# VHH binders against Putative glutamate--cysteine ligase 2, part 18

Target 1, 372 residues: Putative glutamate--cysteine ligase 2, of Gloeobacter violaceus (q7ni89)
Amino acid sequence: MTIPFQSSTAPTLGVEMELQIIDPATGNLTPRGPELVTFCEEHPEVGLVVKPELVQATIEINTGICKDVAQVERDLTTQLTLLRSVCRERGVSFLSAGTHPFARWRERRYTQTPRYRALVDKHVWTARRMQIYGLHVHVGMPDGDTAIQVINQITQYAPMLLALSANSPFWEGDDTGLDSCRTKVFENLSSAGLPFRFENWEGYENLINVLLETGSIGSQREIWWDIRPHSDFGTIEVRICDATRTLAEVLALTALVQCLAVYFRRLYENGEEIRLLHPGIIRENKWRACRWGLEGELIDPLTLKGVPTRKLIEQTVGEMQSLAAELGCSAYLAAIPAILASGNGATRQRRIYSQSRSLVAVVADLEAGLAT

## First folded at step 5 (VHH)

Design g13 (from a06 with D99G E100D L103F; framework vhh_7aqx_2)
Fold by ESMFold2-Fast, scan of step 5:
Structure g13 (fold): chain B 372 residues (1-372), chain A 125 residues (1-125)
Amino acid sequence: as target 1 above (372 residues)
Amino acid sequence: QVQLQESGGGLVQAGGSLRLSCTTSGRTFSTYAFSWFRQAPGEEREFVGAISWSGGRTDYADSVKGRFTISRDNAKNTFYLQMNSLKTEDTAVYYCAAGDYSFGYYTSPDEYDYWGQGTQVTVSS
């Protein structure tokens, strides 16, 4: 079966933020997501678009189709402002992080849609641990072949995006030792992790058709790869990033993803021969990013030598400067040096905990990241 | 299928300046990383400076930092080495090199696919 791909000639953007709904009195997750979704469905005139997620304490806000990062900023600022108002009226709050520092997965309530019920029934124990939250960035592609080629190249830089975004050092009250325990929890699902490499769209179609025909997936939406094509939206979808504490971090990552996508798209369109890194090296880099975040070394995809992770990010951002100017996102990329200087979300969470000895204080700091 | 041609070499007094140019023909210029190497008689070819495909990343040998500047003009299919405060130790045949690299450049000559014929730079005392 042929899977049609909706075309976008421009590198349009879409951003999805998975948010945790919390009880401000305790700092713990509260299953108030369905109430927020119902309100938004009953009041489309408000302009707040909230999607349900598997865990009832989770919601997703989304941009529309944006031409550039500035429009992403405008859309997300509008949605976050409306969400703050709706949440305040209902006596709840929200935050963004790859995991909740102390919430117990065993106490979570799950959204009762057919899709999510099927997911829990199929994956059982692994699905019950899906108390994890990501940032998803879509970039428009003209066709499936281009999408596959761009994914092949961006996958080599996925560990760098993970290191920058890591914001999940705690799990059920314990320091995991990982900067992103989210990514390891997520990898327990059968269709998660680094994407497989395909030559073209037909190769992707062949795999998806087998999985659909064998009942292994109900739809392409159950392919939870770190980077995947999205045929219905005509995009590539970068899913490797933890949910980050602040909007500034979301916008910086969005800018970097758009620059990488446009760079590799142009390389492919110009008929340039593209060399691909061995999957084992990418897997090693993903582990290094997960374990140490911005600390330690990644294997440089160009030289195949160990390079300090911060230095590799600095070099990559430097190389994107001209393209960022062309795309109008230079100011957003300029936020990355601050992340490198201060550390990622995991570094911040550990700092707050070290100073306060309180995971409630960590939650309060995370909540403050989206407060205004 | 990429051809590189150096120009701008010659004789110059110590303390003087020279600008070397390397023009490319064939493939699309903007996808390439470009480097300058030099070779004195009886010595190995050594790295001088490099510029990435975007112009955003440059690097220099310690011996030339602060004196030499590498740049590119993609509209002219040309990249340059501006050499200031020249020393007698800078006397060498200068080679331009190009490789099809996405994000970077290398200091090893073995990493470059395309080479010019070389241009002589002689710095007199």
Scores: ipSAE 0.000, ipTM 0.130, lowest interface PAE 20.7, mean pLDDT 84

Design g14 (from a06 with W53Y L103Y Y105W; framework vhh_7aqx_2)
Fold by ESMFold2-Fast, scan of step 5:
Structure g14 (fold): chain B 372 residues (1-372), chain A 125 residues (1-125)
Amino acid sequence: as target 1 above (372 residues)
Amino acid sequence: QVQLQESGGGLVQAGGSLRLSCTTSGRTFSTYAFSWFRQAPGEEREFVGAISYSGGRTDYADSVKGRFTISRDNAKNTFYLQMNSLKTEDTAVYYCAADEYSYGWYTSPDEYDYWGQGTQVTVSS
């Protein structure tokens, strides 16, 4: 069976933010996502659109199809402002982070849709531990072959995006030692982790058709790769990033992803030689980013030398300056140096815990990140 | 829960027009993308067209582009498929479907949780 790819001629953007609903009295997750979803469904005049997630303490905020990062900012600012108002009225709050610092998986209640019931039935033990939250960035592609080639290249930079976005050092009250424990929990799903390389769209179709026909996946939604094509939206979808504390970080990552996608699309369209890292090297870099975030070294995809992760990011951002100006996202990309100077979300969470000895204080700081 | 109910099907001559309606429960209308699918006897359901929850994006199968138009009316909790220049090959049972995505939609029927009962469209030569 052929899988049609919906063309997106421009590098349009879509952003999905997975948000944690918390009880402000305790700082713990609360299963009040369904109440928020129901309110928004019953009150479309409010203009707030939230979607349920597997865990009832989780909701998703999405943009529409955006021309550029500035439109992403406007969409997300509007939705977050409305969400803050609705939550305050109901005595709940929300935050963005790859995991909750002390919430326990055994206390979670699950959304009762057919799709989520099928997910729990298939993955059982692993699905019940999916208290993890990501940032997903879509970039429009003109066709499936281009999408596959761009994914092959961006996958080499996925560890850099993970290091920059890491925001999940705690799991059920324990410091995991990882900057992103989210990514390791996520990898427990059968179709998760780094994507496979394909030569073209037909190669992707062949794999997906086999998995659907054998009942290995119920739908393409169960391909949980860190970067995947999205045939119905006509995009590539970058899923490697932890949910970040602030909107500024979301926008900076969105700008970098758009720049990388356009950069590699142009190399492909110009017939330029594309250098691919061995999958083992990418896997090693993902581990390094997961373990040490910005503090370690990554193997540079261009030189094959170990370089400080911060320096690789600085070099990549520097190389994207001209393209960012062309795409109108220079101001957003310019936020990355501040992140490098201050550290990622995991560094911030550990700093607050070290000084306060309180994970409730860590939650309060995460909540403050979306308070404006 | 979303309830979907189609109307507007029937018999029409080739070259004619029909407008199908899909009425939804009021609770979820503004948060869903809506799609039309069709199924000819002995065949699988195929995508016809879709409209996003915002109304800002629409898409159509190549076989119907330029002839069919999808729209939504939030005040009536209804979305529509205007079918013009009908061909005998358009004969099928037409189904409406709802997808919970806030942007985009799926062209695979397997991705949809909510379906109408179907309405027959017969185009005579």
Scores: ipSAE 0.000, ipTM 0.328, lowest interface PAE 13.3, mean pLDDT 86

Design g16 (from a06 with L103F S108D D110S; framework vhh_7aqx_2)
Fold by ESMFold2-Fast, scan of step 5:
Structure g16 (fold): chain B 372 residues (1-372), chain A 125 residues (1-125)
Amino acid sequence: as target 1 above (372 residues)
Amino acid sequence: QVQLQESGGGLVQAGGSLRLSCTTSGRTFSTYAFSWFRQAPGEEREFVGAISWSGGRTDYADSVKGRFTISRDNAKNTFYLQMNSLKTEDTAVYYCAADEYSFGYYTDPSEYDYWGQGTQVTVSS
């Protein structure tokens, strides 16, 4: 059975931001997502488009199909500005982070739709702990074979993207010791984690058809890999990133993802072969990024030796400079050196906590990240 | 929950035109991607056309490209399928479908949570 791939000839972008709705008086999650969704439906003239998520304290905002990072910035700025206004009028606020620092999973409320009920029923214990939030970046691809080859290559860079975006050091009031505990919670789903390596689209089709025919998945949407193809949208979807504190970080990561996708697409189209790391090495690098963020070492794909994570990111960003200029995203990519200098979101959250001894202060700082 | 209701179907001669409407009620309109599917007797439901939740993307099955146009009116919670240059092969029950959780839209009918009741379009020769 073939799975048709909807072609995107240009490397178009789509970005999805999962946001946490909070009560500003307590800093805790509040199940007001459905109220925001209903308001937006009843007031289309406002121009705010909000999607519900599994947890009622979570909403998602999305861009349209964008030609470049500047259009992503315009779309997200518009949506965030409208969301701030709507939330202010309703006495709630929002923030972006991979987890909430002190909200408890036993107190979460789920969006009650047939799809979400089915997901909770299927995944039980693992679904009940899905109080986690990500940043998803779509890049247009011309066909399924290209999508698979680009995914194979970008998967080697997933640890660097995780290290840059890590923003989930706390879980239910405890410091987990991880820069991204979000990624470990997410890996508990049966079809989550690093994608499998396929030779071509047919290899992917063969796996998906078996899973569909055996009732293991209801649709391709239940493949929760860190990077997955999206046949109906004609994209690859990068899901490895934690939800980041600021829009500047979202745009910097979007720029890097687009550059990597275009870079590897061109290598494939030119018939060039590049070195693929053993999946076990990529898995080890993902663990290192999760545990140490920017502070650790990753295994260098060229030398197979440990090198500082910051150095590999600097080298990768340096290699993307000419392509970023061509794609019009140089200014956005230029935000990455500041992240390397200041540390990622996990570093910032721990710094605020060490200074204040208050997770409420950590939440306030996260909230301030989307205030402008 | 969203509820979908089709209107505008009927009998038309080959070469004619019809405009189908799908009016939505319930949860949200602006967060939905909308699609039209059709089903002829003895066949499975097939994709006809779609419009993304942002309105920025539209797509069509090869059999209807250049003849059908999908559009949405967010102020009226309605989306449309303008069908021109109708052929006898276009005879089918037409269904509108909505998906709340998509950046874009799906061509596989199993991906959709919400469906209308269907409206019959008959194209005579």
Scores: ipSAE 0.000, ipTM 0.393, lowest interface PAE 12.1, mean pLDDT 86

Design s02 (from p09 with S59K T107E; framework vhh_7pa5_2)
Fold by ESMFold2-Fast, scan of step 5:
Structure s02 (fold): chain B 372 residues (1-372), chain A 121 residues (1-121)
Amino acid sequence: as target 1 above (372 residues)
Amino acid sequence: QVQLVESGGGMVQPGGSLRLSCAASGFTFGSYAMSWVRRAPGKGPEWVSTINSGGGSTKYADSVKGRFTISRDNAKNTLYLQMNSLKPEDTALYYCAKYRSPYEGYEFDYWGQGTQVTVSS
């Protein structure tokens, strides 16, 4: 069967932030997500829209369809401001990070929707450990073939996005040794991890139709690849990024993703040669980014030599400067050098823990990241 | 061009029923959540109901819950509002509204011209 792709001729943006609801007295996760969702459903005049997630201590906020990063900033600022007000009135708070530093999986509660019940039933042990949180960036595409080609190229740079966004070094009170343990937990689900490479939209359709016909998935929504096409929205959806501590980091990553998407779309549309890295090399780079974040080396997609991760990011950001100016996102992209200088979220969390010996202090710092 | 054209309004006695329709064109109807919003004379707009793109999830204002049913036919690009047990306070101009985002409840891009519902003995 054909899968229609809703066209987006402009490189529009949509951003989804998965947020952790916490008890400010303890810093631990609290299952108050359903209460917040119900409040927003019953009070649409407030203008706050929160979506439920699998774990009851998790909610998602989303932008509208935005023309540029500045509009993403306006939409997210509005939603975060309203969320802070609603949470304050209810005696709860929230934070953004790829995992919670000390919350235990046995203490979580699951959202009781048919979709989430089916996910837990299908994946059992694996799904029960899904205390993980991401940042998802959508970029509009004109058609499915373009979406597939852009995904193939951005997948080669997904490790770089993971290294920049890594913000999940702790799991159930333990330092995992990874900058992003979130990505490894997520990989336990079927249809998660790096996407398969397709030549065109028909190749994608053929796989999805087999999975639907065999009952392997109930919908395209059960394809949790690090980067996937979204036919209903007419976008590519970049899902590799950990949820980052601050809005500034969200906006910087959104700017970089938009630049990369437009850059590779233009190469494809102009009939220029598309360079594809071996999947094994991309997998190795994803591991390196997961393990060492910004501190290690990635295999350079152009030279096939190991180079410092920071250097590859600096080069990529440098190459995007002209395009960022054209797209109006230069100011947001300019935040990346500061991330490189200071380290990613995992580096920050480890620094605070080493100084304080307190994961409660780590949670407090994460919460402060979205306080303004 | 996006067009939303409401119909089905009219005068009805308290306890009566009406079914509103909204014919949509100029966008991919099945990809967007849709809402009904009403405006009573001298008041601001009041959200009534929302339905997601696939039709499987619906939300209602407390004032109409249990009395109104929102539905859609994506093949016909049409949104419906079945209104039962109508009350005088349901008297308003009813608008079909498209969300700017595929996500519900954020912001409306387009409103139709409205259809008048008057509940009076």
Scores: ipSAE 0.000, ipTM 0.143, lowest interface PAE 20.1, mean pLDDT 85

Design s05 (from p09 with T50Y Y99L Y106F; framework vhh_7pa5_2)
Fold by ESMFold2-Fast, scan of step 5:
Structure s05 (fold): chain B 372 residues (1-372), chain A 121 residues (1-121)
Amino acid sequence: as target 1 above (372 residues)
Amino acid sequence: QVQLVESGGGMVQPGGSLRLSCAASGFTFGSYAMSWVRRAPGKGPEWVSYINSGGGSTSYADSVKGRFTISRDNAKNTLYLQMNSLKPEDTALYYCAKLRSPYEGFTFDYWGQGTQVTVSS
């Protein structure tokens, strides 16, 4: 069976934000997602499009297909503004973070559809602990072979994206010691984690066909790799990032992802390739990013020595400056030095907790991140 | 496998009308909400209109409200956009888009080259 790849000739963008619905009086998750989804479906004149997620306290907002980061900003600003209004009228609020600091997975309620029930039945223990939230960035690709080659290259940068976006240090009221406990919870799903490396689209098709024929997956939708191709949209989809506290962080990460995707696409199209890291090194770097975020060291792909994560990110951002100017996203990419100076979301959450001794205060700070 | 094929575009004068159609295949059309999205030369994509899976609920961008009507025929796997009182600002490539499932995330799929609408003179 062949899997057609729908062409996207320009490096278009699509962004998905998974958001947590909270009770503002307590700061805890509230299962009001289905009510918001139903309202939006029954009142399309409002212009807010909200998608249900597995957990009833979770919703997803998304952009249309955007030509650049500025369009992503306009789309997300519009959706967030409408969502704030709808939530305020209903006495609920929302925030963005890779996990909720003190909500308990045993208190979660699942969206009651046959499809969601089937997912929980298939993944059982692992699915029941999926109170985790991500940021997904799509970039258009002209064909499947290009998508696979770009994924191979960007996978080497997944640890840097994780370190920048990490925003999940707490789990059920406890400091996990990880900057991103979200990524470790996510890795417990059968088809999650770093993608496999393929030579071309045919190699990817061969694996997917085996998984479909054996009933291991019902569709490509059940491949939850940190970076995956999306044949129906003609994109690569970067899924490694935690949901970040602010829109500015979403836009900075989107700019970096678009730059990396275009950079590696051009190298491939020009018959140029950079050396690929051993998968074991990428896996080790992902662990280091998960554990220490921006504060640790990553293994430098050139020297194979540990170097400060901040320095490798500074180098990568520096290398993208010319391309960012061409793509019109320089202002958004320029926000990354501020993230490096201030720390990622996990650093901020721990700072708020250290000062207040209150996880309710941590939730209030996260909520304030999307207030404007 | 999934394909959306747009047609019905062309050149019209201001105040004219066009009806776009989109033939859908490779998925259960009646189970998905659909949208029209347009891209003007040198600009990013702009969402135009939405219709739910059953066809009973619709919405429109403010720029086209009262002038455009979205509809669908689930028996024929076809989406329509009736465009009246066309303005030069409506000049764009128009894409039929399937809304993504929650497990795949949420973007608008536009397939192929779309259908060109040019409003001039």
Scores: ipSAE 0.000, ipTM 0.132, lowest interface PAE 18.9, mean pLDDT 84

Design s06 (framework vhh_7pa5_2)
Fold by ESMFold2-Fast, scan of step 5:
Structure s06 (fold): chain B 372 residues (1-372), chain A 122 residues (1-122)
Amino acid sequence: as target 1 above (372 residues)
Amino acid sequence: QVQLVESGGGMVQPGGSLRLSCAASGFTFGSYAMSWVRRAPGKGPEWVSTINSGGGSTSYADSVKGRFTISRDNAKNTLYLQMNSLKPEDTALYYCAKYRGWYDEGYTFDYWGQGTQVTVSS
């Protein structure tokens, strides 16, 4: 059957930040998420809107439907300011990172909603290890066919977005050797990882209808691809990014995602026949980004040769300059050169640890990233 | 019938400049990305530059970035490559190609022209 797609003629934005609630005395995760959610539901006059997540030490803040990155900045600044006040009153704090550096999955408590209970029951061992945190960016699309074509193109850039956003080098107190261990933990779920390639919306509908009719998924919300269509919002949803330490990084990634989405939408609308990389090459590049972040090489889609990841990002950002000016997000995109110069979140976390020999100090630095 | 006809090659001294042109016919030129590919004597093809259909996005091989500029005129169905600060290692046959991208068989171009020779020597 037909899956309706809500139309968005403009490339509107929505951003979701998954945040870790911590005990400031220890730096460890604390299961105070449900308490914060309940407070916000009982006090709508505060204006803070938080959503529960699977792990009780996790909450999600969201923007409304935004016209541009500047509106995303205003929405997130407002929500973060309110969250800081509410958390301070309750003696807790929060941070943004793809994983917690030393928290142990065996000590997690899970949110008790029907949806999350069903998820834990279905995925058992794999669900119990889902103490991971992402940044999700929605971009409005006019129809399902356009959404599928834009996803096909942006999937080639998922490794680049992962390299820029990587912020999860530690797991349960150990350096994993990966810049983003979050993405490998996430891939343990059924229907996670890189999306399948479809010719059009009908191809996507056919797969989803089979999965729904066979009881393999309860809803499209159980398709956890790195980039997926969102029929109810009329968007594509980019999910590949680790939760980043600072708001400036969130906004830079949002700007890049909007530019890429608009760029590929226009190519499709103009009838351009640009072919895609083999899925195997995209998968290899995702591994390289996960393992090496900004330090390695990605396979260049035009030459099929290894190119320094930093160089490929510089080229892509350069190509987006005129479109960023048109979309009003040039100032936000301009933060990417600083990330390339300083390194990603994983580089920063390892630097703090090498200097302090303390993962508590790493947590304190991550917490400071959202303090202002 | 798709045709790509290159021109503008020649002999030039190191540090010199040349402007290559490619006249395209037999397809809707303004709807396709276009590339320049070169082949040096005794070597395989090397991708040089690509420009999208509208002309707003360009990519370059590291060996030519900052020295070469790709452009197009969709009203004239013509692709250009401005080559500055030429080096002996730029000596090659330069081909205009309709970009197809990588798929199951590696990076491909639907159609290639006959090429124009560029020789950089004193």
Scores: ipSAE 0.000, ipTM 0.101, lowest interface PAE 23.0, mean pLDDT 84

Design s07 (framework vhh_7pa5_2)
Fold by ESMFold2-Fast, scan of step 5:
Structure s07 (fold): chain B 372 residues (1-372), chain A 122 residues (1-122)
Amino acid sequence: as target 1 above (372 residues)
Amino acid sequence: QVQLVESGGGMVQPGGSLRLSCAASGFTFGSYAMSWVRRAPGKGPEWVSTINSGGGSTSYADSVKGRFTISRDNAKNTLYLQMNSLKPEDTALYYCAKYRDYYSEGYSFDYWGQGTQVTVSS
């Protein structure tokens, strides 16, 4: 069948933040997500857009369709302010991180919807371990062919985005040794990980139609690639990033993603080509970003040699300066050098733990990242 | 430099009204959602109200809903809070707030100056 793609000529933005609801007395996850979702659905005058997630201790806040990063900032600022008030009144708090440092998967309660029930039934052991939290950035695209071409190009930058956003070094009380254990847990789902390359939208349609016809997926929503097209919204959706500790990091990543999307869209529209890395090299770079974050080396797409991850990110940000000025997001993109200097979320969590020897202190620091 | 200067506080009797103003400078006012936050004696900060950048969407704490109205004038870089039917429990120092600089660690409200004191006696 033909899958229609809703068009957007402007590179509009949408951002989704998956947040962990915690009991501030213990720092542990609390299954109060459904209560918050119900309150928001029954009180639209509050203006807070909250969606349920598979795990009951998880909620998602979403922006509307934003024209630029500044509008994303205003929307998320409003949503986070409202969420803080709603949570305070209920004696709960929240934080943003790719995983919870010490929560145990066996203790999780799962949202009881047909979709989530089917997901748990299909993936069983792997689905029950989905105590993972991401940051998703949508960018508007004019058509499916453009979306596919832009995804092919941005997939090469997925390791950089992961290195910048990594914020999940701990799993069930243990240091995993990874800057992002979230991405490895996520890869256990059948339709997760780096997307396949397609020549055009028809190639994507052909795969999706086979998966639908064979009962392998119930809908396109069960394709959990690190970057995927969203035909109903007319966007590409970048899903590789861990949930970051602060809004400043969310906005910096959103700026970089919008710049990359527009940059590669223009190359495609002008009939220009950029060399695509072998999928194996992108997979290796994703592993390096997962393991080492900003402290490691990525394979340089031009030289095919290992280079410091920080240097490669600095070069990419430098190349985006003119476009960022045009898109009005220069100030947000300029936050990336500060992230490189300070380290990513995983570096910070390990620092707090080394000083305190307490994962409760790590949770308190993560909570402070989105505090009043 | 970012400046938020609150004014309009004072002493009123229960059931009275006050209008608070916040003069903003040093940032693009019309690009930020703005909030009012209050701190009562012996308590931590309590969020009161938020207005989006364009002024079309507003939200209020349950304790003030129906009594307070937040508004803004982007041409004058000014935020307002109209407070009606004031109660003794509304006694607090009121701060005009925006989020901290995106280069700063953590995300928290900026409190600039000493705020404006509202005292409801009785």
Scores: ipSAE 0.000, ipTM 0.134, lowest interface PAE 19.7, mean pLDDT 83

